VH-VL binders against UPF0598 protein C8orf82 homolog. Designs and how they scored, part 44

Target 1, 218 residues: UPF0598 protein C8orf82 homolog, of Mus musculus (Mouse) (q8ve95)
Amino acid sequence: MWPPSGAVRNLALVLARSQRARTCSGVERVSYTQGQSPEPRTREYFYYVDHQGQLFLDDSKMKNFITCFKDLQFLVTFFSRLRPNHSGRYEASFPFLSLCGRERNFLRCEDRPVVFTHLLASDSESPRLSYCGGGEALAIPFEPARLLPLAANGRLYHPAPERAGGVGLVRSALAFELSACFEYGPSSPTVPSHVHWQGRRIALTMDLAPLLPAAPPP
Key: E = the ipSAE of ESMFold2; O = the ipSAE of OpenDDE; V2 = 0.75 times the mean of E and O plus 0.25 times the DockQ between their complexes.

## First folded at step 18 (VH-VL; framework fv_ficlatuzumab)

Design j4 (from k1 with heavy chain Q62E; at its last look DockQ between E and O 0.57; V2 from the best seeds 0.66)
Fold by ESMFold2, look of step 18:
Structure j4 (fold): chain C 218 residues (1-218), chain A 124 residues (1-124), chain B 107 residues (1-107)
Amino acid sequence: as target 1 above (218 residues)
Amino acid sequence: QVQLVQPGAEVKKPGTSVKLSCKASGYTFTSYWMHWVRQAPGQGLEWIGEINPSGGYKNYNEKFKGRATLTVDKSTSTAYMELSSLRSEDTAVYYCAREPGWSSGYRSYGMDVWGQGTLLTVSS
Amino acid sequence: DIVMTQSPDSLAMSLGERVTLNCKASQSVDTYVSWYQQKPGQSPKLLIYWASKLESGVPDRFSGSGSATDFTLTISSVQAEDVADYHCQQYKDWPLTFGQGTKLEIK
């Protein structure tokens, strides 16, 4: 049906890539050097967290499981000290920072700075969600009623510590496992209305929606 | 193979200067802090300072400010420590040591690779 | 400057004994402490960082513990090759500082 043409197909792909790239390239330019010291007795580093909860140096060219940070003590320290960036430096490009000893660590995120990766002790009456590779040291109570499915991006969210933005992303693999517990209503067949958890049928509150861009109004 | 190579010995007179070298190999030189540490005979370790090769950023132990100067040559992956106005109490082994970098997906802290040290003797 | 004070200054142990070396900081350094082994005539070798994390290639008879101001290096069963000076070091704040060292001997 569509005849192949290299110029036409290449132009469409170039325009699609250029349009997406220009949108990203139109974002504020950021200039930094890893390990910079803008003032005496300072050290500044720049990090990125992806939608799987993997932490990288922001300028890493390859971002995958092999290249992400894995040291438990570092991850626990980093995320336990995470706060909104009110330092006067890089606030627009790096909305969060973490003060780790001598290091001022700026963080930007693919989605949220907190990404829940595991459900700990799911057979317990008080299960917990762990995030960002921290195991029990970075874990909070699981609140099934406050799970927030967001139709705009197909992702699942859960309450997170206030200092880290109040809402965290549930990693896709974990969201898929939890989706088996969802019940859908007739008025919204693609957005669940209830979650079934430990023998209880729990209505979803949707109270996190105001904290997310493009989320439906509460 | 990560390696820091230092000359074995230097002999200097009081009041002069010395510039000690540390040749790095086997890793991305500009992504790791380099430290300088000395040890007088029979004594403990004393931190002199640190340098980040990617921008030449430096922090010094106040005890050595004004006398110690840390520099790097990125093209040869070599760090330098210059110490001026030498005194007999500067007689020591001077080590360079690498702090594990921020470029790996593993971030260890501490000085994981040390040079063999240069023995500086300051005598009349 | 944060002062790191080690104890004891030296000790002599029989092979196979459990050794405990102590390091006290003059103010909190959280867990930003490393330990080094320095055999006679050699440069220091990193054993422990983050107060308790074992460096790659270091035998598991070595362990570290502590937080804030009090830190311990433990050798569960001393071997002849462990004869060395041991230094603690804080990296919480500038300047970086080392303890004065503990000399471990056999016999």
Scores: ipSAE 0.532, ipTM 0.783, lowest interface PAE 2.0, mean pLDDT 86
Fold by OpenDDE, look of step 18:
Structure j4 (fold): chain C 218 residues (1-218), chain A 124 residues (1-124), chain B 107 residues (1-107)
Amino acid sequence: as target 1 above (218 residues)
Amino acid sequence: QVQLVQPGAEVKKPGTSVKLSCKASGYTFTSYWMHWVRQAPGQGLEWIGEINPSGGYKNYNEKFKGRATLTVDKSTSTAYMELSSLRSEDTAVYYCAREPGWSSGYRSYGMDVWGQGTLLTVSS
Amino acid sequence: DIVMTQSPDSLAMSLGERVTLNCKASQSVDTYVSWYQQKPGQSPKLLIYWASKLESGVPDRFSGSGSATDFTLTISSVQAEDVADYHCQQYKDWPLTFGQGTKLEIK
């Protein structure tokens, strides 16, 4: 009677590395020069994206509609190539990187690197969200159920491309428009539970909540 | 008016060196990369190298590495290219050309302004 | 090095005709291509950047297209003033490289 060899099920604890969405932390002023070449065959530039989705040179004295980048081809090229910065350079100060040809474009943001600016009218059943001034070229399907209103800061978030951090900010003007569709229950007057979209009542999933930094303790 | 001004011609002997100048005017010198490109008679364009006027960063075509030296004088808004160990094959028109750097709200790629070129003749 | 090959080497066209110049890269250069016009005895002039963007002050009869390895410069209606050498350039990687050029003449 040979004793049954207990198959030690090695529970491979898949450490789900909670890819904490890298927040644009206002870290310490790092020294850099626009157009620096620390290594042969490199050019480094440093950018900032604001809460309106406008892209600036980081060291621009004035950051407004006049000084933001508006060239569609550049914006599309820049944001389509955006990824988390794992270059070993400026990762704390510029948590995102866009590789464009010969250039390393380091990016920091006010909130999120992807900022949704407007809904695109679509002949299709599902509208698209455009971001960072890229028009149709920088747009993703609108998912009303996945809208995340954050009471802590009064901002609205939506899913974004995974390569760009997975969560995008909805700019205030658009958030205000979308807020007209929110349903508030008596139990939670400050956080909507549902969104009314195209004649349907849709429950908010709040699935993006774990990807956002926890509100500082009161 | 935006302009890059170069000397018209230089004549040198083989084995010697030449330093070509490119004087910039009408724009912020430090906001642009400066390129050097040459063109042999009846031939295409050949890129030599580039320099960032703000920090002195340089990239060279390996073909010219060790022979070409790029410098800038910010005070006079002048770029220089020195070419050493001159050969007959170095006979060409040498151009300086600016590439727009990143300034507020506008980025253009390519060399948007060229000097008139300097004819370098290397002959015994 | 990325090699840029232009075709044809030369062409002669009648006034008002459509002109098509080709440039092929040895590897993908995305859209990092510029076109230059060089008139006889003059320095090159930028026409197109980003493969298709018209430089300021360039007539709209000029247009650029292409991506990855194949690029085209088109003149919709060639004018007498368009007699020049045309050069394509890649700026995807160092060293920057130019095509050998295409000579455009008017018949």
Scores: ipSAE 0.838, ipTM 0.922, lowest interface PAE 0.8, mean pLDDT 92
ESMFold2 (binder alone), look of step 18: mean pLDDT 91; pTM 0.943

Design j5 (from k1 with heavy chain S54K; at its last read DockQ between E and O 0.66; V2 from the best seeds 0.74)
Fold by OpenDDE, last read:
Parts: C-alpha cells; structure tokens; sequence
Structure j5 (fold): chain C 218 residues (1-218), chain A 124 residues (1-124), chain B 107 residues (1-107)
C-alpha cells in the first residue's frame, strides 16, 4: 500500500504587485535637450500636461492657452499612444511615454496624465468624457457612479484608460459642473455619497480611492 | 522672411570631398531640424540625413553613413553637409530643408522650407 | 527601408480636370506622409503633411487623404501653375524615404 504522494500544490502566490498608479510626483529636474537623439534613429521630446488638460513642451517658459498644443491630430496621436514609462530613461521625472513614429515623447503631469475636459452627449443615453483636448477621438464612457471626489485636495477623479494609469483628473470647470449633481448626506457633509444623473439617484462607489495616493496625514 | 540660402554649384573630381553650406535666416535656427536631401538628374528625392542644431544630434541614411557628415555653426545659423569619396553617382542637386521640431504649441511635420539647392557635379 | 511607390509616373490633364496621384507604402506609415510640389527648376514645396493637412498658403484645391499604406493627393481643378513633379514622403521611420515622383503636365 504505497502512501499517496501528496502533490504539494505550490500556490504560486501571484503577488499582484498593486501597480500603484504612478503619480506625477514633482521629481527633481533632469537635464535634457528637446529633440535629443541619445542613440541612432531616435528623437526625444519632453512634455507637460497641466491640471486643465493642456499639453505643453516641458521647457516652455510660458504655459498658457497660446503656448499649449491644440492640434487635434497631434493630441489624439500623442495621448492614444500614452503608456507608463518603462524605457529605463527619465522614468522618475517623466513617468509616461508616448511613442509616435520617430519620436519618444516623455510626459510628466501636474496630477494625472489624463485630464477630462468635456462631457460629450450629456443628454444621451451614452455620455462620454473627453480628455486632453482630443474631442470625440479621446473619449471614454462616462460612469457617474465611479466619480471620486477627493476631499484632501478638492479634486474630482474618474476612471481613465488603464494604459494611461487607470485614473484621470476631471478639470476644475467640469468638476464644478458635475458637482451640482452631488448629494451630500448628513453623516458626511464634505464628501458626496450620491450623484443625481439623468433622473436617477446613483451611489458613488469610491472604487478608485485605493488607486490614489493616500492624502498626506494632516 | 524665412530663407535657406545655398551656393549655386560645385564641381569636384572623383575621390575628393565637398562641403556644402546652407545659411538660414528669418527664424530661430536652433528650433528646427535641418535636413539634407539630394536629387539626381531626372530622379526622385533621396534623404541623406538630419541634424538638430540645438544639440548637434544627427541621424543619417545608412547609405551615406561614413561618407556624409552634418554640422552646424550656430553663430552664423549655417548648416553644412560634407560628402567624401565622391563618385559620379553623387552628381545631383543637394537641398537643405528645415523641419519644425519643437516650437511651442505647434508641431508641424514635413520639410516646410527648402534651399534653392546646390548642383554638385562629379566629373573626371 | 520603407519604399514609397507613386502612380502614375506621369499624367497629362486638361485644365479644370480632377487630378488624383497615388502613393503606396511598403508597410504601414500611419499618417506620417507628406506631399511636395516641385516645379521645373525649383526646389520642392510642402503641400500636405500628416497625410491630409494642408500647409499654410497652399491652395484649397489640393487635398490629401489616406492612412497606413495607401495615400492620395488630389487636385480638384488643375490649373496651369500646377505643372510640376509631385513627391510623396514617409517620415514614420528612418531613413526618410520619398516616392519616385509623378510628373503632371497640362494638355
């Protein structure tokens, strides 16, 4: 009677490394040159996206409506290809990278690389959030239940494409518009519990909260 | 006015070298890529290489690698292309052309301004 | 290298006719295509970039279209001043490459 060889099921604990959404931390200014070619057949450019969703050259002296990139095709090309920077270059300073043809476009952000700017088709059954000036071409379904108001910084967040970090910032103007639909309960006067959308009362899921950096302790 | 000025013609013998110049004016020289393109008589355009005047970064067509050298003089806003070991097949009009690189708020692609070209004749 | 092939090699058109020039890439170049006009004895002039964007100062009778591998330059109503060689270019990858050119003549 040979004893049954206990198959040690090696539970490979797939340590789901919680890919903490790489925050655009204000890391130390690194040296670079716009249009540098550190290796053959490369062009590197460096960009910055602000809290309004405006894209700039990182070294632009003035960052305003005049100096931001406005070309729709460029913006669509740029942001549709945006990924976390795992290139081994400038990862701390520019946590995102967009590969566009001959160009490596390094991106840092003020808050999130995806900034929602407009609610499209708000009266339709399928409203969409447009981001970073890309119009309809850079838009995702609007999920009112998944809006995350963050009391720590007074900002509003929404799910974004996973390739771009999974969480996007709602620009202040749009956040203000959406805030009119928020319901505050007596137990939490500073954080809404529900959103009223298209005649429905919807509970906020707060499911994005773990993806955002914990508010610095007071 | 934005302009790229090139000399009209050069005549060289096989095996020698030539250094062609392209003087830029009317714009910020260090904010545009400078390209070199040639055109043999009755033929299409052939890209030689590009240089970033700001940092001196270069990319070459491998066909010209080792023979073509791109340089810039920022003080005079002049780009240069040196071609060595000249052959009869190098007889062509050589153009310099700028490409918008990293202007604030605007990314245009393509070579938007061209020089008049320099006719290089390589003959024995 | 990415090969750009233009067609036809040459064409003769009557004034006012619609002209269609084709450019085919050996592999996808997305929309990283430019078109140039080269008049006899002159340097090339940029007409179209990003496959369909009209360069500043270019007449609106010129238009570009296409993506991936197939691109077209159209002149809606050809004029006498449009007599030129037309070149397509890809700038998706190094080396930059041009088509062989199309010669446009007026009958």
Amino acid sequence: as target 1 above (218 residues)
Amino acid sequence: QVQLVQPGAEVKKPGTSVKLSCKASGYTFTSYWMHWVRQAPGQGLEWIGEINPKGGYKNYNQKFKGRATLTVDKSTSTAYMELSSLRSEDTAVYYCAREPGWSSGYRSYGMDVWGQGTLLTVSS
Amino acid sequence: DIVMTQSPDSLAMSLGERVTLNCKASQSVDTYVSWYQQKPGQSPKLLIYWASKLESGVPDRFSGSGSATDFTLTISSVQAEDVADYHCQQYKDWPLTFGQGTKLEIK
Scores: ipSAE 0.891, ipTM 0.953, lowest interface PAE 0.6, mean pLDDT 94
Fold by ESMFold2, fold request of step 21:
Structure j5 (fold): chain C 218 residues (1-218), chain A 124 residues (1-124), chain B 107 residues (1-107)
Amino acid sequence: as target 1 above (218 residues)
Amino acid sequence: QVQLVQPGAEVKKPGTSVKLSCKASGYTFTSYWMHWVRQAPGQGLEWIGEINPKGGYKNYNQKFKGRATLTVDKSTSTAYMELSSLRSEDTAVYYCAREPGWSSGYRSYGMDVWGQGTLLTVSS
Amino acid sequence: DIVMTQSPDSLAMSLGERVTLNCKASQSVDTYVSWYQQKPGQSPKLLIYWASKLESGVPDRFSGSGSATDFTLTISSVQAEDVADYHCQQYKDWPLTFGQGTKLEIK
């Protein structure tokens, strides 16, 4: 995806693999009931976010644009309150939790819970990346030096709020647009060394690489 | 069309029990919470409790101190509220109302459909 | 329990006037507030949820605002069919609680 010569093949492979493996069945089957109340004064719901940043009920039979949640206020509330799941419940299967009033909303994801979908104000001095359908209300400063192309899966990553895992996925369409800004070193034809942004040539820091799993996520 | 149908009236003596019904139609019964809310004559609304028809999970207003029991019959899409040890101050209109819980692609809140209410009169 | 206090208790307005109804929570309920309209002899009808989100089928002269403890329901141009009791309700925490209502009449 990052290198121009391999980007189209890698993008097609990532999309085909993601659609078959990550929309039909999960890595692990867990038992729950939507709206369960294991104790008085609780309500528990279970959600899934795909590699496009679309949010679904975890047990939805079909996961596509028709069945994803689209309401801006809900998405902003959900993702702005996202935190690591330290509740003692479902931690292995649902790494993240969003506490929304009476709702304890568990989240698991195809890749990362934060998926950047748009680059806002790209022509300004302070461009921002928005994520998960939240527009300006779910946006962070764009840091081109910290873009991380990962050769193992052909995906692009960027810093995300620490409460939401610290690293977010750049959705494939946006990653393709940004790939035009990459420069490859003489020794590294498959991993870019620099990004060109707003007339500047910026060395990629690669500082996010240790925060990603050494093996593909389950 | 979406409906919650309740009997119009019940008359009971103090110290007895009543089981009020709420028949749902026109929607997926197990995708919505069912609430029970009462309104004494000339007074405000008071929440009694809620039930998740899919798993049978319940939450109650403590004011009813175990006197209220919420159940559902999924095969008939009917919710029930039983109130025991009736007192004259239990005289009220009793509503059932649904709340969206977990529908694909849409999240809304609030009790969006109400039954017409059952007038319970408790008198000697 | 979270107490919801509505004001005024009642008001009478001329047709076409702007109406503002207030609701105050005894502690923060974030934006977890709904508003209901109850016409005489009828069941409550949901108008607003999430403090400011208009329920489908509700006329756009109705609007809601507020957060934390202070909430308002506004009718931009009151009509004869708006004669009703109006209830706010919090759903931040159990038990769910309603305000005692505001009675709206036309002068």
Scores: ipSAE 0.632, ipTM 0.826, lowest interface PAE 1.7, mean pLDDT 87
ESMFold2, look of step 18: ipSAE 0.562; ipTM 0.804
ESMFold2 (binder alone), look of step 18: mean pLDDT 92; pTM 0.946
OpenDDE, look of step 18: ipSAE 0.873; ipTM 0.947
ESMFold2, fold request of step 21: ipSAE 0.626, 0.614; ipTM 0.826, 0.818
ESMFold2 (binder alone), fold request of step 21: mean pLDDT 92, 92, 92; pTM 0.944, 0.944, 0.946
OpenDDE, fold request of step 21: ipSAE 0.889, 0.889, 0.885; ipTM 0.952, 0.952, 0.951
ESMFold2, last read: ipSAE 0.594, 0.619, 0.629; ipTM 0.803, 0.820, 0.822
ESMFold2 (binder alone), last read: mean pLDDT 91, 92, 91; pTM 0.941, 0.945, 0.938
OpenDDE, last read: ipSAE 0.888, 0.889; ipTM 0.952, 0.953

Design j6 (from k1 with light chain D93N; at its last look DockQ between E and O 0.45; V2 from the best seeds 0.00; counts 0 for: pae E 3.4 > 2)
Fold by OpenDDE, look of step 18:
Order: sequence, then structure tokens, then C-alpha cells
Structure j6 (fold): chain C 218 residues (1-218), chain A 124 residues (1-124), chain B 107 residues (1-107)
Amino acid sequence: as target 1 above (218 residues)
Amino acid sequence: QVQLVQPGAEVKKPGTSVKLSCKASGYTFTSYWMHWVRQAPGQGLEWIGEINPSGGYKNYNQKFKGRATLTVDKSTSTAYMELSSLRSEDTAVYYCAREPGWSSGYRSYGMDVWGQGTLLTVSS
Amino acid sequence: DIVMTQSPDSLAMSLGERVTLNCKASQSVDTYVSWYQQKPGQSPKLLIYWASKLESGVPDRFSGSGSATDFTLTISSVQAEDVADYHCQQYKNWPLTFGQGTKLEIK
């Protein structure tokens, strides 16, 4: 009677590395020069994206509609190539990187690198969200159920491309428009539970909540 | 008016060196990369190298095997290219050309302004 | 190095005709291509950047297209003043490289 060899099920604890969405932390002013070449055959530039989705040179004295980048081809090229910065350079100060041709474009943001600016009218059943001034070229399907209103800062978030951090900010003007569709229950007057979209009542999933930094303790 | 001004011609002997100048005017010198490009008679364009607005960073075409040296004088808004160990094959028109750097709200690629070129003749 | 090959080497066209110049890269250069016009005895002039963007002050009869390896410069209606050598350039990687050029003449 040979004793049954207990198959030690090695529970491979898949350490789900909680890819904490890298927040644009206002870290310490690092020294850089626009157009620097720390290595041969490199050009480095440094950018900033604001809460309106406008892209600037980081060291621009004035950051407004006049000084933001507006060229569609550039914006599309820039944001379509955006990824978390794992270059070993400026990762704390510029948590995102866009590789464009010969250039390393380091990016920091006010909140999120992807900022949704407007809904695109679609003949299709599902509207698309455009971001960072890229028009139709920088757009993703709108998912009303996945809208995340954050009471802590009064901002609205939506899923974004995974390569760009997975969570995008909805700019205030658009958030205000969308807020008209929110349903508030008596139990939580400050956080909507549902969204009314295209004649349907849709429950908010709040699935993006774990990806956002916990509100500082009161 | 935006201009890059170069000397008209230089004549040198083989084995010597030449330093070509490119004087910039009409724009902010420190906001543009400066490129050097040459064109042999009846041939296409050949890129030599580039220097950043501050003059601190340079990239060269390896074909020149370190014979080319790029510099800038910010005080005079002048770019320089020195070419050493001159050969007959170095006979060409040498151009300086600016490439727009990044400025607020504007991005352009390519060499948007060229000097008139300097004819370098290398002959015994 | 990325090699840029232009075709044809030369062409002669009648006034008002459509002109098509080709440029092929040895590897993908995305859209990092510029076109230059060089009139006889003059320095090159930028026409097109980013494969399809018209430089300021360039007539709208000029247009650029293409991506990856194949690029085209088009003149919708060639004018007498368009007699020149045309050069394509890649700026995807160092060293920057030009095509050998295409000579455009008017018949």
C-alpha cells in the first residue's frame, strides 16, 4: 500500500504587481536643457501636459492656448507613442516618455498624461472620446459605465490606453457636461451611482478606483 | 530677414585644414540646431554633422572619421565647421542649414533655412 | 545607414503636367522625410517636412505623401519656375541621409 505522494500544489502566488498608475507627482525641479544629448545620437526634450490636455514645453514661461502645441501630426505622433518612463532617466520627475524618431520626449503632467477633451460624434452606436487635441486620431471608445467621479478632488476619470497609464482625466468642461447625466442616490448625494446614457440607466462600475491614488487621509 | 551667410569660396591644399563660417541673423540663434551639408559637383547632398543651439552637443557622420569639428560662437551668432586632412574628394559646396528647435507651440522638422554655401576647392 | 533612393534620376515635363517624384528608404523611416528644391546655382529650399507637411511659403501645387519606405513628391501643375533638382531626406536616424536627387526639366 504505497502512500499517496501528496502533490504539493505550488500555489504560484502570481504577485499581481499592482501596476499603480504612475501619478504625475510634482517632484523636485531637476536640471535639464531642452535638446540635450547625454549620449551620442540622442536628443532629449521635456514636456508638460495640463489638466485641459494642452501640451507645452516644460520650461515655457507662459502656458496658455497660444503657447501650447496644436499641430495635429505632432500631437498624434507624440501621444500615440507615449509610455511609462523606464529609461533610467528623469523617471521621478517625468514619469512618461514618448520616443519620436531621434528624440526622447520626457513628459510630466498635472494629473494624467491622457486628458479627454471632447466626445466625438459618431454614426456608430458608441461615441468616442478624443484626448490631448488629437481629434479622431487620438480617440477611444466611450465607456459610460466606467466613468469614475472622484469626490476627493472633484475630478472625473475614464479608462485610457494601457500604454499611457490606463487612466485618463476628463477635462473639467467635458466632465461638467457628462455630470448632467449622473444619478445620485439618497444614500450618497456626493457620488453618483448611475449614469444615464442614450436612454439607458447604467451603473457605474468604479473599477478604476484602485488605479487612482487613495485620497490623502482627511 | 532670416539669413545664414557663408564665405563664397576657399582654396586649400591637400593635407591642410579649413574652417568655414556661417553667420546667422534675423532669428534667435540659440533656438535652432545647425547642420552642415556638402555637395560635390554634380552630386547629391551629404550630411556632415549637427550641433545643438548651445554648442554643447554634436553628432557627426562617421564617414568623416573625426575630421570634422563643429563649433558655435553665441556672441556672434556664428557656426563653424572645421575640416582637417583635406583631400581632393573634399572639393564641394559646403552649406550650413538650420533646423528648428522646439519652441512654445511650434514644431517643425527639416532644414528650413540654408546658407548660400561655400565652395571649397582642394587642389595641389 | 539608411539609404534613400530617388526615381527617376531625371525627367522632362511639359508645362501644366502633373509631376511625380519617388523616394524609397532602405528601411522604415516612418514619416520622417523632407523634400528640398534646389534651383541651379542655389542652395536647397525646404518644400515638405514630415512626409506631407507643406513648408510655409511653398505653393500648394506641391504635395508630399508616403510612410515607412515609400514616399512621393507631387507637383500638380508644373511651372517654369519648378526647374530644379529635388532631394528627399530622412531624419529618422543618424546619420541623416539624402537621396541622390531627381532633375526636373521643362520640355
Scores: ipSAE 0.835, ipTM 0.919, lowest interface PAE 0.8, mean pLDDT 92
Fold by ESMFold2, look of step 18:
Formats: C-alpha cells, sequence, structure tokens
Structure j6 (fold): chain C 218 residues (1-218), chain A 124 residues (1-124), chain B 107 residues (1-107)
C-alpha cells in the first residue's frame, strides 16, 4: 500500500513479498530516522524487543527497565496489531510490522517478538501467560504440554499468536520457575520429556520445534 | 512552562504571501511533531499540515499542496508556515500545535499544546 | 477525506445536567479520536484522546466513548466554566479532520 503505483512495480513487489522474512536475532546495520516520512502520508518508527519482553525505540542508547515503554494502552495497541513485515520496506532487518493508525512501526527482536513474562491467575480456568507488559490484555491460555525446551540455546518456548510468528519466548525468570516441574527420561538426558503440572504428568508434544530456526548442522 | 508563542495579527493583500512563526519553549523541540491548523471566523478547525523538526519530514493537507510550506529552525526552536497566493478566504486564525513525540509512549496522541494563534486578514 | 459530523450544532443546558455530544465518522477510525474544548476567544484545549483516555489535568466529569464510527463526549454534571465549542477530531488517516463543532451554553 506504500509503493508507488504501476502494474510493473506491483508485480515486482508481489515477487519480493514471497520471500520469508528472517526471524529477529539481534542488531543489524540499517539506516533510518525515527519519525521519517519519505513519502506523503506516511510516518515510520523503528522498535526493538529484548529477551525480557521490553519494548524500546530501536536506536535507544540505553535499553533497560527504566527506559522501556510502559504505557499499557500503547503496548496493547502495538502488539495486538503486530504482523509479519510484507511491506517491501526494511523486511530483512525488521521482520515484523505493527500498523497503528497513521504509523508503520517496524519491529526487530533479540529472539521472538512475543516474550511471556508472567503466569496470571484465572478465576475459573487454567492460568494464562501474559506477554510484553500487556497484562490481561496481552495474554493467552497456558499450555504446559506445548512448552518447548530447546537444547541448542537453553531457552524455553510456548505457543504464541499466529500473527506474531506462532511461537514466543518464555522469559528466563519464568523459565527458571517452571524448570522445577520438568522431568527427564532415558532418551532425553539434557532436554526434559515431561512436565508435572497440577498433579499431572504430561508428555511434551515438541510440536513447536519446526517453527523455530534450525540449529546449524554439526 | 511549555509554550508556543505566535504573533497576534498579520494583514496582507491578495496574491501575496505570508510566513507565520511559532516559537516553542519549555520542551525538547525535536521530540514533538508540529501541526498547523486554521479557523476562519465563525467556522471550524482545518488541518494544514505537520512537520517533524528532527528530520524535516512533512505531510500536508492536499487542499494546501503547492501553497503551504512548513519549515523549522532548530537553533531557535521556531516553526514556520508560509502560505502563498493569498486569497480572501485565507482570512483566519492560524494556530501551531504540538503532538507528543515517539518517545512519549503514544504515537497519535492528539495536539496537547496550542499557540494562541495569529489572525491573518487578507483584504481586497 | 474522512468527514466528522457532530450533533447537535448547539445546545443550552442547566447547571448540573448530564450532557452528551455526538461525533460520527464517515468511515471507521477505530479509536483514533480526540476531543477539544475551545472557550470563547481561546485556542483549543485537549480533553480526550484515543476515544476515551482523559488528558492529564482535565476534570473527571468529562469522559469519552465509542469506536469505529460513533463517538460521544459526556459531561456528567455541567458547570459554568464548560461554556465552549467542542470539537472532535480523527487522526486515523490523512488528512486529519475535525468535526464542525458543538456550541455548549448555560442558561
Amino acid sequence: as target 1 above (218 residues)
Amino acid sequence: QVQLVQPGAEVKKPGTSVKLSCKASGYTFTSYWMHWVRQAPGQGLEWIGEINPSGGYKNYNQKFKGRATLTVDKSTSTAYMELSSLRSEDTAVYYCAREPGWSSGYRSYGMDVWGQGTLLTVSS
Amino acid sequence: DIVMTQSPDSLAMSLGERVTLNCKASQSVDTYVSWYQQKPGQSPKLLIYWASKLESGVPDRFSGSGSATDFTLTISSVQAEDVADYHCQQYKNWPLTFGQGTKLEIK
């Protein structure tokens, strides 16, 4: 919707859009200006989410709890509109895009755009996992059977909304709490095979593994 | 403390141009968008355009394309709006108004501080 | 362009009454609506943004609601200092557009 008009240009954009965007894994060299408007009727901003689920302007010199965005309504709006970046702009460096009114908000990530930070109590149902500072407004049902411990990086993953890549990172503090519930089998000496949750022994499905980037071959 | 100061009035002839000023103080000028909005006597508010002082990026209401030019001077924290080919229907109060910048946690927040306005009179 | 239509054009209310001002967008603007108060001879003052969020320093008798195309500004108990024109404004799409205004008077 951003590129100039023209049938020939539209065909080129369709072909470029078919390429899968790389998952965020760290900082890359890119050139941009916060609040840029290189074409009429555009505003563009650039963001970064760390492994703790904290959102920052991508070019912030200091990224910590003091400097991250904290406004609940903004965080909910930002992450609820998050989708893969198929805009034809910055796709290699910023795999995700959040369209907030007049703003195209590009996002890159240390690991995953969704980072689960808290396990929220439920009144009459299973606990929910909240992510990225959104509390109840950015929360999904906790699915202990679908927890994915990944031996290559020692991190823990859980299902996330499809629009945000389908898999999210469990923040290390929360992953540590959950680690007490894991059980290892004879064929899984470094990766758990089961989770004990609410008095039940549950086999891990491992169904998220194909959604994560493969480790390099040995 | 936060202020946008505008001259009180300007009188111009049709066919000429005017450059209106808006002096900002009490905040980081380059962290906020600056808008220009006008109000003809007894009429509603009409958006003219916006400028990002950091990079000089601009967006205009199409009605004013080619006639309105937004600029800033970062060294004096002053925004300018120049309107050319003046006509009698350009008689209005012209406001500058700031919009909170991208670091405030809101992106399309609304215009939180307004100047007192400059009355532009374009007469016969 | 998105047209913002306010109703009524004007009204007169007694002190302490509840007032509801309406604003209708010609297409969905989600929640990207702000409300401004403009007292006679003054510049506009921001009251509400994001349809329902109260700007700091604005009395809590003011509230906003709505989504998509239909928005309201409510004053729960009108006071004398509320005599003003009230403007809604969408900021979902360019150009930014304002409603024609509603004039509120006390008598």
Scores: ipSAE 0.420, ipTM 0.725, lowest interface PAE 3.4, mean pLDDT 85
ESMFold2 (binder alone), look of step 18: mean pLDDT 92; pTM 0.944

